# VHH binders against Tetrahedral aminopeptidase 4, part 27

Target 1, 336 residues: Tetrahedral aminopeptidase 4, of Pyrococcus horikoshii (o58468)
Amino acid sequence: MERIVKILREILEIPSPTGYTKEVMSYLEKFLKENEVNFYYTNKGALIAGNHPKPELVVIAHVDTLGAMVKEILPDGHLAFSRIGGLVLPTFEGEYCTIITRKGKKFRGTLLLRNPSAHVNREVGKKERKEENMYIRLDELVEKREDTEKLGIRPGDFIAFDPKFEYVNGFVKSHFLDDKASVAAILDLIIDMKDELEKYPVAFFFSPYEEVGHGGSAGYPPTTKELLVVDMGVVGEGVSGKETAVSIAAKDTTGPYDYDMTNRLIELAEENNIPYVVDVFPYYGSDGSAALRAGWDFRVALIGPGVHASHGMERTHVKGLLATKELIRAYIKWKG
Key: E = the ipSAE of ESMFold2; O = the ipSAE of OpenDDE; V2 = 0.75 times the mean of E and O plus 0.25 times the DockQ between their complexes.

## First folded at step 23 (VHH)

Design x03 (from v02 with F102W W104Y; framework vhh_nb_b201; at its last look DockQ between E and O 0.85; V2 from the best seeds 0.00; counts 0 for: pae E 7.8 > 2)
Fold by ESMFold2, look of step 23:
Structure x03 (fold): chain B 336 residues (1-336), chain A 120 residues (1-120)
Amino acid sequence: as target 1 above (336 residues)
Amino acid sequence: QVQLQESGGGLVQAGGSLRLSCAASGFTFSKYAMGWYRQAPGKEREFVAIITRRGTTYYADSVEGRFTISRDNAKNTVYLQMNSLKPEDTAVYYCATWYSGWYYTPSDYWGQGTQVTVSS
């Protein structure tokens, strides 16, 4: 198993639904300390890493994931939920999850359709999956609200879904490759570059709120001129993305990315024999979108590993992870 | 207890040179970026120079080419060699530390300062 995949597995095992990212940030702190990379936190909890005193390039990836939150304790003691981010309910049906209380106590459960037994419900195969007709079955002996309240569970507790990591014939299968795959590529690159990172005017931005649209809205070093977003590349109909390549996004729903940065990324991929594609993403926004909307005067571009079945049961290939790492390296070195 | 003690200030004619020193104690010197602020009467404190743990330097535009920062980790000391001094360089110079290594973040610790006066 390649080092980049080992790092990815480790990060995937740490729940980080948007709003609950301190555990994954602790992992990053340890990682950065071990590799002698300086860091600090922004007020809203992004982690900024790097060794150059005047970064002009910021490379940003997000550590937060899709998830859910306890909305209500139901009369039978089980849980109604509210989605965090664009969780695709049919692909998460039947997944095991962890309820995390504000005191850090953890409980297990399953996301299910209400009345889920085929032996009494003829609609189980036909019903559209919505928050209103699904629930979290809590793995505790509960029959009424009071039973669940006594466990310390309440509205506002986080629900984190199991990632279900597998590595098979170079393929990585897991929920939450968006955007932990990009984070893993950056961390693997940091190991490679740790003795020379100070030479380049770069910082890494690990954002905690991308899935809800404001992770990239603030917190940049004041010397920042360019933002390279590393976020998943789309694999599907109408795009050319591949799990074995890095995608370069020419445009998404926020408009074209910077012309000169995008051209440089294409040229660097070609010059370094990095497998790549160029795509237009029809339904896509990023931390870069948030930065531009907030009024930052940056050149912004986006790349990322090709990910199949985004926001659901995802898959990528180690070749695409490595292609993404190498394109980030090439761009950093070109800036220096 | 962290202590930063500046020395080497004084009166000098325009075009002259001074070397400031800052002796540090109470922390692991080699893990911090070290640097200098200055503050003229009636003005805000301003950044002058920083040297990272590994020796990379950065200077304010107003002093680049004239000032040189260096460090000696064995002596826990940072230096500022100031050449081609101008009356505008007149200020109290403060030694400072940055754990982050970014000059635009607040310094973690600073010294008592040493006066530099450049006469025309």
Scores: ipSAE 0.012, ipTM 0.522, lowest interface PAE 7.8, mean pLDDT 92
Fold by OpenDDE, look of step 23:
Formats: structure tokens, C-alpha cells, sequence
Structure x03 (fold): chain B 336 residues (1-336), chain A 120 residues (1-120)
């Protein structure tokens, strides 16, 4: 297993739904310390890392994942939930999850359709999957609301779904490759560049609120002139993305990205023989979009590894991950 | 206890040179960025220069090309070579350390300062 995939596996195993990123941030802290990279937290909880005293380029990726929150304890003791981010519920049905209480207790459960038994529900395969007709089956001996309350579970507790990681023939299969795949690419790059990183005016931004649309809205170094967003590339019908290549996004739902940065990324990909595609994302927003809408005065571009089945049972390839890493490296070196 | 002690300040004519030194103690010197601030009478304190633990430097625009920051980790000392001094460089110069390593973040510790006066 390649180092970058090992890193990816490690961070995927850490539950980090939006709003509960403490554990993954702890992992990043340890990682950065081990590689002698300086870091600090913004008030909002973003982690900024780098060794150059005046960063002009910020490379941003988000560590938060899709998830859910306990909305209600049902009369039978199981849980109603509210989605955090854009969960495609049918793709998470049957997935195991961890309920995390505010006091740090963890319980196990499963996302299911309400009345899921085929022997009593003939419509189990036909019903639309939505929050109102699904629930978290708690793996505890509960029969009433009070039983669950005794466990310490309450509305407001977090629900983290299992990633279901598998590595086969270079393919990385897991939930939440959006955007932990890019985080892994950045971390792997940091290992490669740790001794020379301070020579380049770059900082890394680890965003904890991308899935809810405001991760990239604040917290940048005041010296930031360019923002390179590293998020997922889109693989599917009508787009050019590949799991084995890095996607350069010319445009997404929020508009075109910076013309010059995008062109430079394309040039660098060509010059360094990095497998890439230029693409237009039809239904896509990023922390870069959030930054621009927040009124930040810097140029923004977006790249990322091709990810199939986004916000569902996702897949990418180690070649795409490495291509992404190399393009980031090339851009950093060029800018410096 | 962290201590930063500046020296080397004084009176110099315009166009002249001075070399400031800052002796540091009370922390692992080689692990942290060092640098300088200055404050002129009636003005706010302003950043002058920073040097990372590995020797990467950054200067304020007003001193770029004239000042050089360096460090000797064996002596726990940071230096500021000031050339082509101007009257507007007159200020109290403060030695500082950054645990973060970013010049735009607050310094963690400061010295008492040394007076630099440049006469016209």
C-alpha cells in the first residue's frame, strides 16, 4: 500500500462529521508536529499550517465529512436524525454508524428505513428514502425513550457513518473521499517537502465546515493572494473527470475560477506530465466559492482527484491522488 | 524564564550602519523564529524583519534591501545589520520571538529595546 493511501485510510477511520472534527484535528496536529510543520487554529476552528513567515498561496482542503445529528429519540427508543451536509440517503442505507454523545460516549447503530422488514412491509423496496421515514437503529437493548435517555443519548448528539474502506487494484473505495482524499494528498506532499517547505510562500488550510457551506468563508492569512482549493473532481456523465487523473475545474455552479491560475495549472500539468483533465462541474460548490462570496480579495482555482459516486459510496484511484499531489507541488514550486 | 536582551543601538549619521544583537535565553532558541520590531516616537510599533528557525527571512518594505537579519543558534543570538540608515529609521528596536513562525501573528516575547538614532 502506497504511503498516500495509508494516510488516507488513517484519516478516513477517524469520524469527522461537520461540527465534530476534534479527533481528526488531533491527528493533523500530531502529523504536523512529527514533520516539524508549524500550525495554529482560527477562532472558528480551522487549522493553518506552514513554515514560511509570509504565505501568499494558501492550499485548502476540508476534513469534515457528511454525517447526521440526533434529532429525536423515538418512542421505541431508537433515533430520528437530521442530515449534516448533502447525504444521499439511499447510498447510506444499511451503513453502520457511531453515535457520539456530548459527554464523549460512543454507541453503535445502523441507518434504516422505518419498518424495514420485508415480511411486514411490502413497500420496503419502493419507498422514497428521506429523513422522515428513516431512522438510526440503536444497537442497545431499548424499548422506550427513557431507556435511550438512560444511556446518555440526546438530541444534538453526532452520528458518524462508517467509511467502509477498501483498497483494490489501486482503487480506494470509501465514503468521505470528498474531501479526505485531498487532505491525504496534502499530508503526503508535506512529508515530501518538509525540509524545503519554508522556502515557498505557502500555507495549508484544513477546513472543518465545507459540507455546510462556510468553511472557507474566513480565517485566511492576511497575506493571501491566491487560494488553491483541493477538493474532489467530478466523475460521471457529462464531465471529463477520471479517477486516475487530477481534475482542474474551469467552472462550477458558482462561476468560473481564475483564468490565469487555471491556465497555469494546466501548463504545469503538461510540463510535468501529470495526468489531468479540465472540467466544468454542473452541481458543485467549494470553500473557494465560500471565500469569494465572503468578499476575500484573492484569486481562486480548484483542483482535485476524480471521485466517482460523490456523496455516496465513493471511489478514487491512487493515480489520481498522486497526480493531485504532484500538481500541488508543481504549483507551489512555480509560485515560489 | 524567557529573556531577550538587545544591544548595539546608538547614534549614527544618515547613510551610516549599525548592527544590533539580541541575546536570547529561557527557551530552545533553535526551534523558533526570531525578529525585530521598531517604534518611533508618536508612531505605532511596526514589524521590521523575521528569520525562521531554518533561516528563511522576510523584511518590511521600508527596510528591504538595506537591513539583513541573521542568527547564530550556537550563541542563541539574532542580529540585524542596518545599512544605509535614514532619519526615518530612528526608533526603539525590539527583539522578538515567534513560536508560530508567521510575521503577521503576535510575537510571544519581546525585549526591552535598544535606541537607534539617525541624524540628518
Amino acid sequence: as target 1 above (336 residues)
Amino acid sequence: QVQLQESGGGLVQAGGSLRLSCAASGFTFSKYAMGWYRQAPGKEREFVAIITRRGTTYYADSVEGRFTISRDNAKNTVYLQMNSLKPEDTAVYYCATWYSGWYYTPSDYWGQGTQVTVSS
Scores: ipSAE 0.787, ipTM 0.912, lowest interface PAE 0.6, mean pLDDT 96
ESMFold2 (binder alone), look of step 23: mean pLDDT 88; pTM 0.896

Design x04 (from v02 with T56Q; framework vhh_nb_b201; at its last look DockQ between E and O 0.89; V2 from the best seeds 0.00; counts 0 for: pae E 4.8 > 2)
Fold by ESMFold2, look of step 23:
Structure x04 (fold): chain B 336 residues (1-336), chain A 120 residues (1-120)
Amino acid sequence: as target 1 above (336 residues)
Amino acid sequence: QVQLQESGGGLVQAGGSLRLSCAASGFTFSKYAMGWYRQAPGKEREFVAIITRRGQTYYADSVEGRFTISRDNAKNTVYLQMNSLKPEDTAVYYCATWYSGFYWTPSDYWGQGTQVTVSS
């Protein structure tokens, strides 16, 4: 198993639904300290890493994932939930999850359709899955709200779904490759570059609120001129993305990305024999979108590993992860 | 206990030179970026220069080409060589540290300052 995949597995195993990223940030702190990379936190909890005193390029990936939050304790003691981000409910039905209380207690459960037994509910196979008709079955002996309240579970507690990681013939299968695959590529690159990182005017931005649209809206070093977003590329109908390549986004919902940055990324991929595609994403926003909407005067581009089944049970290939890492390296070195 | 002690300030004629020193103790000096800020009367404290753990430097536009920051990790000391001084350089100069390595973040520790006065 390649180092990039081992790193990816480690961060996938750490729950980080948007709003609950402290554990994954603690992992990043340890990683950065071990590799002698400086870092600090922004006010809203992004982690900025790098060793150059004047970073002009910021490379940004998000550490937060889709998830859920306890909305209500139901009369039977089980849990109604509210989605965090664009969680695709049919893909998560039957997944095991962890309820994380504000005091740090953890409980286990399962996302299910309400009244889920096929032997009494003839509609289980065709009912549209919605928050209103699904719930979290809590793995505790509970029969009423008071039982669950005694456990310390409250509305506002986080629900984190198991990622279901597998590595088969170079394919990585898991929930939350968006955007932990990109984070892993950056971390793997940091290991390679740690002794020379101070030479390049780059900082890395690990964003905690991308899935809800404001992770990239603030917190940039004052010297920032360019933002390279590393976020999943799309594999699907109407795009050219491949699990074995890095995607370079020419345009998304927020309009075209920067002409010169995008052209340079394409040229670097060709010059370095990096497998790539160029795509237009019809339904896509990113931390780059958030930065531009917030009024930052940056040139912005987006790249990332090709990910199949986005926001669901995702898959990518180690070749695409490595292609993404190498394109980031090439761009950093070109800027230096 | 962390201490930063500035020295080398004083009165100097325009066009002259001064060298400031900052002696550091109570922390692992080689793991910190070091730098200088200054504050003129009635003004906000402003960034002057930073030197990273490995010796990379960055200067405010107003002093670049005239000031040089350096560090001696064996002596736990950072220096600011100030040449071609102007009256507008008159200020209290503060030594500062950053574990983060980024001068725009709040510094972890400050010195008490040393007065530099540049007369016509």
Scores: ipSAE 0.218, ipTM 0.683, lowest interface PAE 4.8, mean pLDDT 93
Fold by OpenDDE, look of step 23:
Structure x04 (fold): chain B 336 residues (1-336), chain A 120 residues (1-120)
Amino acid sequence: as target 1 above (336 residues)
Amino acid sequence: QVQLQESGGGLVQAGGSLRLSCAASGFTFSKYAMGWYRQAPGKEREFVAIITRRGQTYYADSVEGRFTISRDNAKNTVYLQMNSLKPEDTAVYYCATWYSGFYWTPSDYWGQGTQVTVSS
């Protein structure tokens, strides 16, 4: 297993739904310390890392994932939930999850359709999957609301779904490759460049609120002139993305990205023989979009590894991950 | 316990030079950025200069080209060479360390300060 995939696996195994990123941030802290990269936290909880005193380029990726929150304890003791982010519910049905209480207790459960037994529900395969007719089956001996309350579970507790990681023939299969795949690419790059990072005016931004649309809205170094967003590339009908290449996004739903940055990224990909595609994302926003809407005065571009089945049972390839890493490296070196 | 001790301050005429030193102890000096603040009477503390563990430097606009920050890791010491001093440079100068390595973030520790007075 390649180092970058090992890193990816490690961070995927850490539950980090939006709003509960403490554990993954702890992992990043340890990682950065081990590689002698300095960092600090913004008030909002973003992690900024780097060794240059005046970073003009910020490379941003988000560590938060889709998830859910306990909305209600149902009369039978199981849980109603609210989605965190754009969770595609049909693709998570049957997935195991961890309920994390505010006191740090963890329980196990499963996302299911309400009345899921085929022997009593003939419509189990036909019903639309939505929050109102699904629930978290708690793996505890509960029969009433009070039983669950005794466990310490309450509305407001987090629900983290299992990633279901598998590595086969270079393919990485897992939930939440959006955007932990890019985080892994950045971390792997940091290992490669740790001894020379101070030479380049770059900082890394680990965003904890991308899935809810405000991760990239604040907290940038005051010297920031360019923001390179590293998020997922889109693989599917009508787009050019590939799991084995890095996507350069010319445009997404929020508009075109910076013309010059995008062109330079394309040039660097060509010059360094990096597998890439230029693409237009039809239904897509990023922390870069959040930054621009927040009124930040810097140029923004977006790249990322091709990810199939986004916000569902996702897949990418180690070649795409490495291509992404190399393009980031090339751009950093070019700016320096 | 982290300790930062400044020295080298004093009275100097406009156009003159001073060299400040800061002796550090209580932490692994070579792993962290070091730098300087200053505070003039009636004014807020302001950033002056920072040097990373590997020697990258950044200066406030007001001192750029006149001040030079350097470090000796073997001696756990950071220096500030101040040339072409002006009356407006009069202040208490504080040695500081940044675990973050970024000058716009709060310093983690600072010294007691050394007085620099520039006469017109």
Scores: ipSAE 0.656, ipTM 0.855, lowest interface PAE 0.8, mean pLDDT 96
ESMFold2 (binder alone), look of step 23: mean pLDDT 84; pTM 0.854

## First folded at step 24 (VHH; framework vhh_nb_b201)

Design y01 (from s03 with Y103F; at its last look DockQ between E and O 0.95; V2 from the best seeds 0.00; counts 0 for: pae E 2.5 > 2)
Fold by OpenDDE, look of step 24:
Structure y01 (fold): chain B 336 residues (1-336), chain A 120 residues (1-120)
Amino acid sequence: as target 1 above (336 residues)
Amino acid sequence: QVQLQESGGGLVQAGGSLRLSCAASGFTFSKYAMGWYRQAPGKEREFVAIITRRGTTYYADSVEGRFTISRDNAKNTVYLQMNSLKPEDTAVYYCATWKTGFFWTPSDYWGQGTQVTVSS
């Protein structure tokens, strides 16, 4: 297994639904310390890393994932939930999950349709899946609300779904490759560049609130002139993305990305023989978009590995991950 | 305990030069960025210069080209060579440390300061 995939597996195994990113941040801290890269936290909880005292280029990826939150303890002791982010519920049905209480206790459960037994529900395969008709089956001996309350579970507790990681023929299969795949690419690059990183005016931004739309809204170094967003490329109908290539986004739902940065990224990909596609993403926003809407005065571009079945049972390829890493490297070196 | 002790300040004519020193103790010097602030009478403290643990430097626009920051890890000392001094450079100069290495983040520690006066 390639180093970049090992890193990806490690961070995927850490539950990090939006709003609960302490554990994954701890992983990053340890990683950065081991590689002698300086870092600090913004008030909101973003992690900024780098060794140059005046970074003009910021590379950003988000560590937070889709998830859920306990909304209500049902009369039978199981849990009603609210989605965090754009969770595609049918693709998570049957997935195991961890319920994390405010006091740090962890319990196991499963996302299911209410009344899921085919022997008593003839419509089990036909019902539209939605929050109101699904629930978390708690793996505890509960029969009433009070039983669950006794466990310490309450509304407001986080629910993290298992990633279901598998690595086959270079394909990385898992939930939450959006955007931990890009995080892994950045971390792998940091290992490669740790000894020369200080030569380049670059910093890395690890965002904890992208899935809810405000991760990239604040907290940038004041010297930031360019923001390179590293997020998922789109693979599917009507787009050009490939799992084996890095996507360069000319435009998404929020508008076109910076003309000059995008052109430079294309040129660098060509000059360095990096497999890439230029693409236009539908139904897509990023931390870069959030930054622009927040009023930040810097240029923004977006790249990322092609990810199939986004917000569902996702898949990418190690070639796409490596292509992404190399394009980031090329751009950093060009700016320096 | 962390200690930062500045020296080298004084009175100098416009166009003249001074070299400030800051002796550091109580922490692993080589693990921190070092730098300088200054505060003129009636003004807010402002960033002057920073040098990372590996020697990368950055200066405020007002001193760029005139000031040079350097460090000697063997002596746990950071220096500020100030050339072409102007009356506007008159201030108390403070030595500072940054674990982050980023000049816009809060300094972890700073010294008591040394007075620099530039006469016209």
Scores: ipSAE 0.803, ipTM 0.915, lowest interface PAE 0.6, mean pLDDT 96
Fold by ESMFold2, look of step 24:
Structure y01 (fold): chain B 336 residues (1-336), chain A 120 residues (1-120)
Amino acid sequence: as target 1 above (336 residues)
Amino acid sequence: QVQLQESGGGLVQAGGSLRLSCAASGFTFSKYAMGWYRQAPGKEREFVAIITRRGTTYYADSVEGRFTISRDNAKNTVYLQMNSLKPEDTAVYYCATWKTGFFWTPSDYWGQGTQVTVSS
């Protein structure tokens, strides 16, 4: 198993739904210390890493994931939930999850349609899945709200879904490759470059709120001139993306990315024999989108590993992870 | 206990030179970026120069080309060579440290300052 995949597995195993990222940030702190990379936190909890005193390039990836939050304890003691980010309910139905209380206690459950037994509900195969007709079945002997309250579960507790990691013939299958695949590529690159990072005017931004739209809205070094977003590339109809390549986004829902940065990334991919595609993403926003809308005066581009079945049971390939790492490396070195 | 002691300030004619020193103790000097701020009367404290633990330097635009920062890890000392001094360089100069290596983050330690006065 390649080092980039080992790192990815380790990060995937740490729950990090938006708003609950301290554990994954602790992993990053340990990683950065072991590799002698300086870091600090922004006010809202992004982690900024780097060794050059004037970072003009910021490479950003997000550590937060889709998830859910306990909304209400139901009369039978099980849980109503509210989605965190754009969680696609049909693709998470039947998944196991962990309820994490404010005190840190953990419980297990399953996301299901309400009244889920086919032998009493003939609509189970037809009913549109919505928050109001699904619930978290709690794996505790509960019959009423008070039973669940005594466990310490309350509205506001996080619900983290199992990633279900597998590595088969170079394919990584798991929930939450968006955007932990990009984080793994950056961390693997940091190991390769740690003794020379100070030569390049680069910092890395690990964002904790991308899935809810404001991770990239603030916190950049004042010297920033360019933002390179590393986020998933799209595999699907109407795009050229491949799990074995890095995607370069020319445009998404929030507008064209910077033309000169994008062309430079394409040229670097070609010059370095990096497998790549260029796409327009029809339904896509990023930390870069948040930065531009917040009024930051820098150029933005986006790249990322090709990910199939985004926001669901995702898959990518180690070749695409490595292609993404190499394109980041090439761009950093071009800036130096 | 952490100590930062600046020296080398004083009165100098415009166009002249001064060399500031900052002797450090009580922390692992080689793990910190070192640098200088200055504060003129009635003005906000401003960044002057930083040198990383490995020797990479960065300067404020107003002093680049005239000032040189350096460090001696064996002596736990950082220096600021100030050439071609101008009256607007008049300020109290503070030695400062950054574990982050980034001058816009809060400094970890700083000294009491040394006065530099540049007369016309």
Scores: ipSAE 0.482, ipTM 0.819, lowest interface PAE 2.5, mean pLDDT 94
ESMFold2 (binder alone), look of step 24: mean pLDDT 84; pTM 0.856

Design y02 (from s03 with T56I; at its last look DockQ between E and O 0.95; V2 from the best seeds 0.00; counts 0 for: pae E 2.6 > 2, SAP .764 > .668)
Fold by OpenDDE, look of step 24:
Structure y02 (fold): chain B 336 residues (1-336), chain A 120 residues (1-120)
Amino acid sequence: as target 1 above (336 residues)
Amino acid sequence: QVQLQESGGGLVQAGGSLRLSCAASGFTFSKYAMGWYRQAPGKEREFVAIITRRGITYYADSVEGRFTISRDNAKNTVYLQMNSLKPEDTAVYYCATWKTGFYWTPSDYWGQGTQVTVSS
C-alpha cells in the first residue's frame, strides 16, 4: 500500500462529521509536529499550517465529513436523526455508525428504514428513504425512551458513519473521500516537502465546516493572494473526471474559477506529465466559493482527484491521488 | 525560563546606522522564528521583521530595503541591522520569538526592549 493511501486510511478511520472534528484535528497536529511544520488554529477551529512567514498561496482542503445528529429518542428507545450535510440516505442504509455523546461516551448503531423487516413490511423495498421514515437502531438493550436516556444519549449528540474502507487494484473505496482524499494528498506532499517548505510562500488550510457551506469563509492569512482549493473532482455522466487523474475545475455551480490560475494549473500539468482533465461541475460548491462570497480579495482555483459516487459509496484511485499531489507541488514550486 | 535580552540601541543621526542584538535562552533557539517589534511614543507596537529557523525573512513595508534581520544559531542570537535611519524609526525595539513562525500571529515571548533614537 502506497504511503498516501495509508495516510488516507488513517484519517478515514477517524470520525469527523461536520461540527465534530476535534479527533481528526488531533491527528493533524501530531502529523504536523512529527514533520516539523508549524500551525495554529483560527477562532472558528480551522487549522493553518506552514513554515513560511508570509504565505501568499493557501492550499485548502476540508477534514469534515457528512454525518448526522440525534434529533429525538423514539418511544422504543432508538434514535431519530437529522442529517449533517448532503447525506444521500439510500447509500448509507445499513451502515454502522457511532453515536457520540456530549460527555464523550460512544455507542454503536445502524441506519435503517423504520419497520425494516421484509416479513412484516412488504413495502420495504419501495419506500422513499427520508429522515422521517428512517432511524438509528441502537445496539443496546433498550425498550423505551428512559432506557436510552440512562445511557446518556440525548438530542444533539453526533452520529458518525463508518467509512467502510477497502483498497483493491489501486482503487480506494470508502465513504468520505470527499474530502479526506485531498487531505491525504496534502499530508503526503508535506512529507515530501517538509525540509523546503520555508522557501515557498505557501500555507495549508484544513477546513472543518465545508459540508455545511462556511468552512472557507474566514480565517485566511492576511497575506493571501491566491487560494488553491483541493477538493473532489467529479466522476459521472456529463463530466470528464477520472479516478486516475486530477480534475481542474474551470467552473462549478458558483461560477468560473480564476482564469490565470486555472491556465497555469493546466500548463503545469502538461509540463510535468501529470494526468489531468479540465472539467465543469454542474452541482458543486467549494470552500473557495465560500471565501469569494464572504468577500475575500484573492484569486481562487480548484483541483482534486476524481471521485465516483460522491456523497455515497465513493471511490477514487491512487493514480488520481498522486496526480493531485504532484499538481499541488508543481504549483507551489512555480509560485516560489 | 525563556529570556530575550536586547542590546545595541542608542542615539544616532538621521541617515546613520545601528545594529541591534538579541540574546536568547531557555528554549531551543534553532527551532523557532525570531524577530523584532518596535513601539514609538504614543503609538501601538508594530511588527518590524521576522526570520524563520532556516533564515527566510520578512519585513514591514516601512523598513524594507533599509533593515536586515539575521540570526546566529550557534550563539542563540538574532540581529537587526538598521541602515538609513529616519527620525520616524525612533522607538523601543523589542525582540520576539514565534512558535508559529507567522508574523501576524502573536509572538510567544518578548524582551525588555532597547531604545533607538534618531535625531534630525
Scores: ipSAE 0.824, ipTM 0.924, lowest interface PAE 0.6, mean pLDDT 96
Fold by ESMFold2, look of step 24:
Structure y02 (fold): chain B 336 residues (1-336), chain A 120 residues (1-120)
Amino acid sequence: as target 1 above (336 residues)
Amino acid sequence: QVQLQESGGGLVQAGGSLRLSCAASGFTFSKYAMGWYRQAPGKEREFVAIITRRGITYYADSVEGRFTISRDNAKNTVYLQMNSLKPEDTAVYYCATWKTGFYWTPSDYWGQGTQVTVSS
């Protein structure tokens, strides 16, 4: 198993639904200290890492994931929930999850349709999945609200879904490759470049709120001129993306990406024999979109490994992860 | 206990030069970025220059090309060579450190400062 995949597995094992990213940030602190990379936190909890005193390029990836939050303890002691981010309920039905209380206690559960037994519910296969007709079945002996309250579970507790990691023939399968695949590519690159990072005017921005739309809205070094977003490429109908390549976004829902940055990324991929595609994404926003909408005067571009089944049971290939890492490296070196 | 001791300030004619020194103790000098701020009467402190632990430098626009920061890790000392001085450079100059390596984050330690006065 390649180092980039080992790193990806490690960060996938750490729950990080939007709003609950302290554990994954602690992993990053330890990683950065071990690799002699300086860092600090922004006020809203992003982690900025780098060794050059004038980072003009910021490379940003988000560490937060889709998830849920306990909305209500039901009369039978099980849990109603509210989604965090664009969680696609049919793709998470049947997944195991962890309920994380505000005091740090953890419990296990499953996302299910209400009345889920096929032998008494004729509609189990047809009913549209909504927050109102699904629930979290808690793996505790509970019969009423008071039983669950005694466990310490309250409305506002986080619900983190199991990633279901598997590595087969170079394919990585897991929930939350968006955007932990990008984070892993950056961390793997940091190991490669740690002795020379100081030579390049770059910082890395690990964002905690992308899935709810404001991760990239603030917190940039004052010297920032360019923002390279590392998020996911798309494998699907109407795009060219491949799990074995890095995608370069020419345009998304918020408009074209910077012309000159995008052209340079394409040229660098060609010059370095990095497998790549160029795509237009019809339904896509990012930390880069958030930065521009917040009024930052940046040139912004976006790249990422090709990911199949985005926001669902995702898959990518180690070749695409490595291609993404190498394109980031090439762009950093070109800027220096 | 961390200590930063500036020296080398004084009175100089416009167009002249001074060399400031800052002797540091109480921390692992080679693991910190070092730098200088200055403060003129009635003004806020402003960034002047920073040098990373491995020697990468950056300067405020107002001093770039005229000032040179350097460090000697064996002596735990950072220097500021100040050439082509202008009356606008008149200020108290403070040595500072950054564990983060980023000058816009709060500095960890400041010295007491050394006065630089540039006359015409």
Scores: ipSAE 0.485, ipTM 0.814, lowest interface PAE 2.6, mean pLDDT 94
ESMFold2 (binder alone), look of step 24: mean pLDDT 87; pTM 0.887

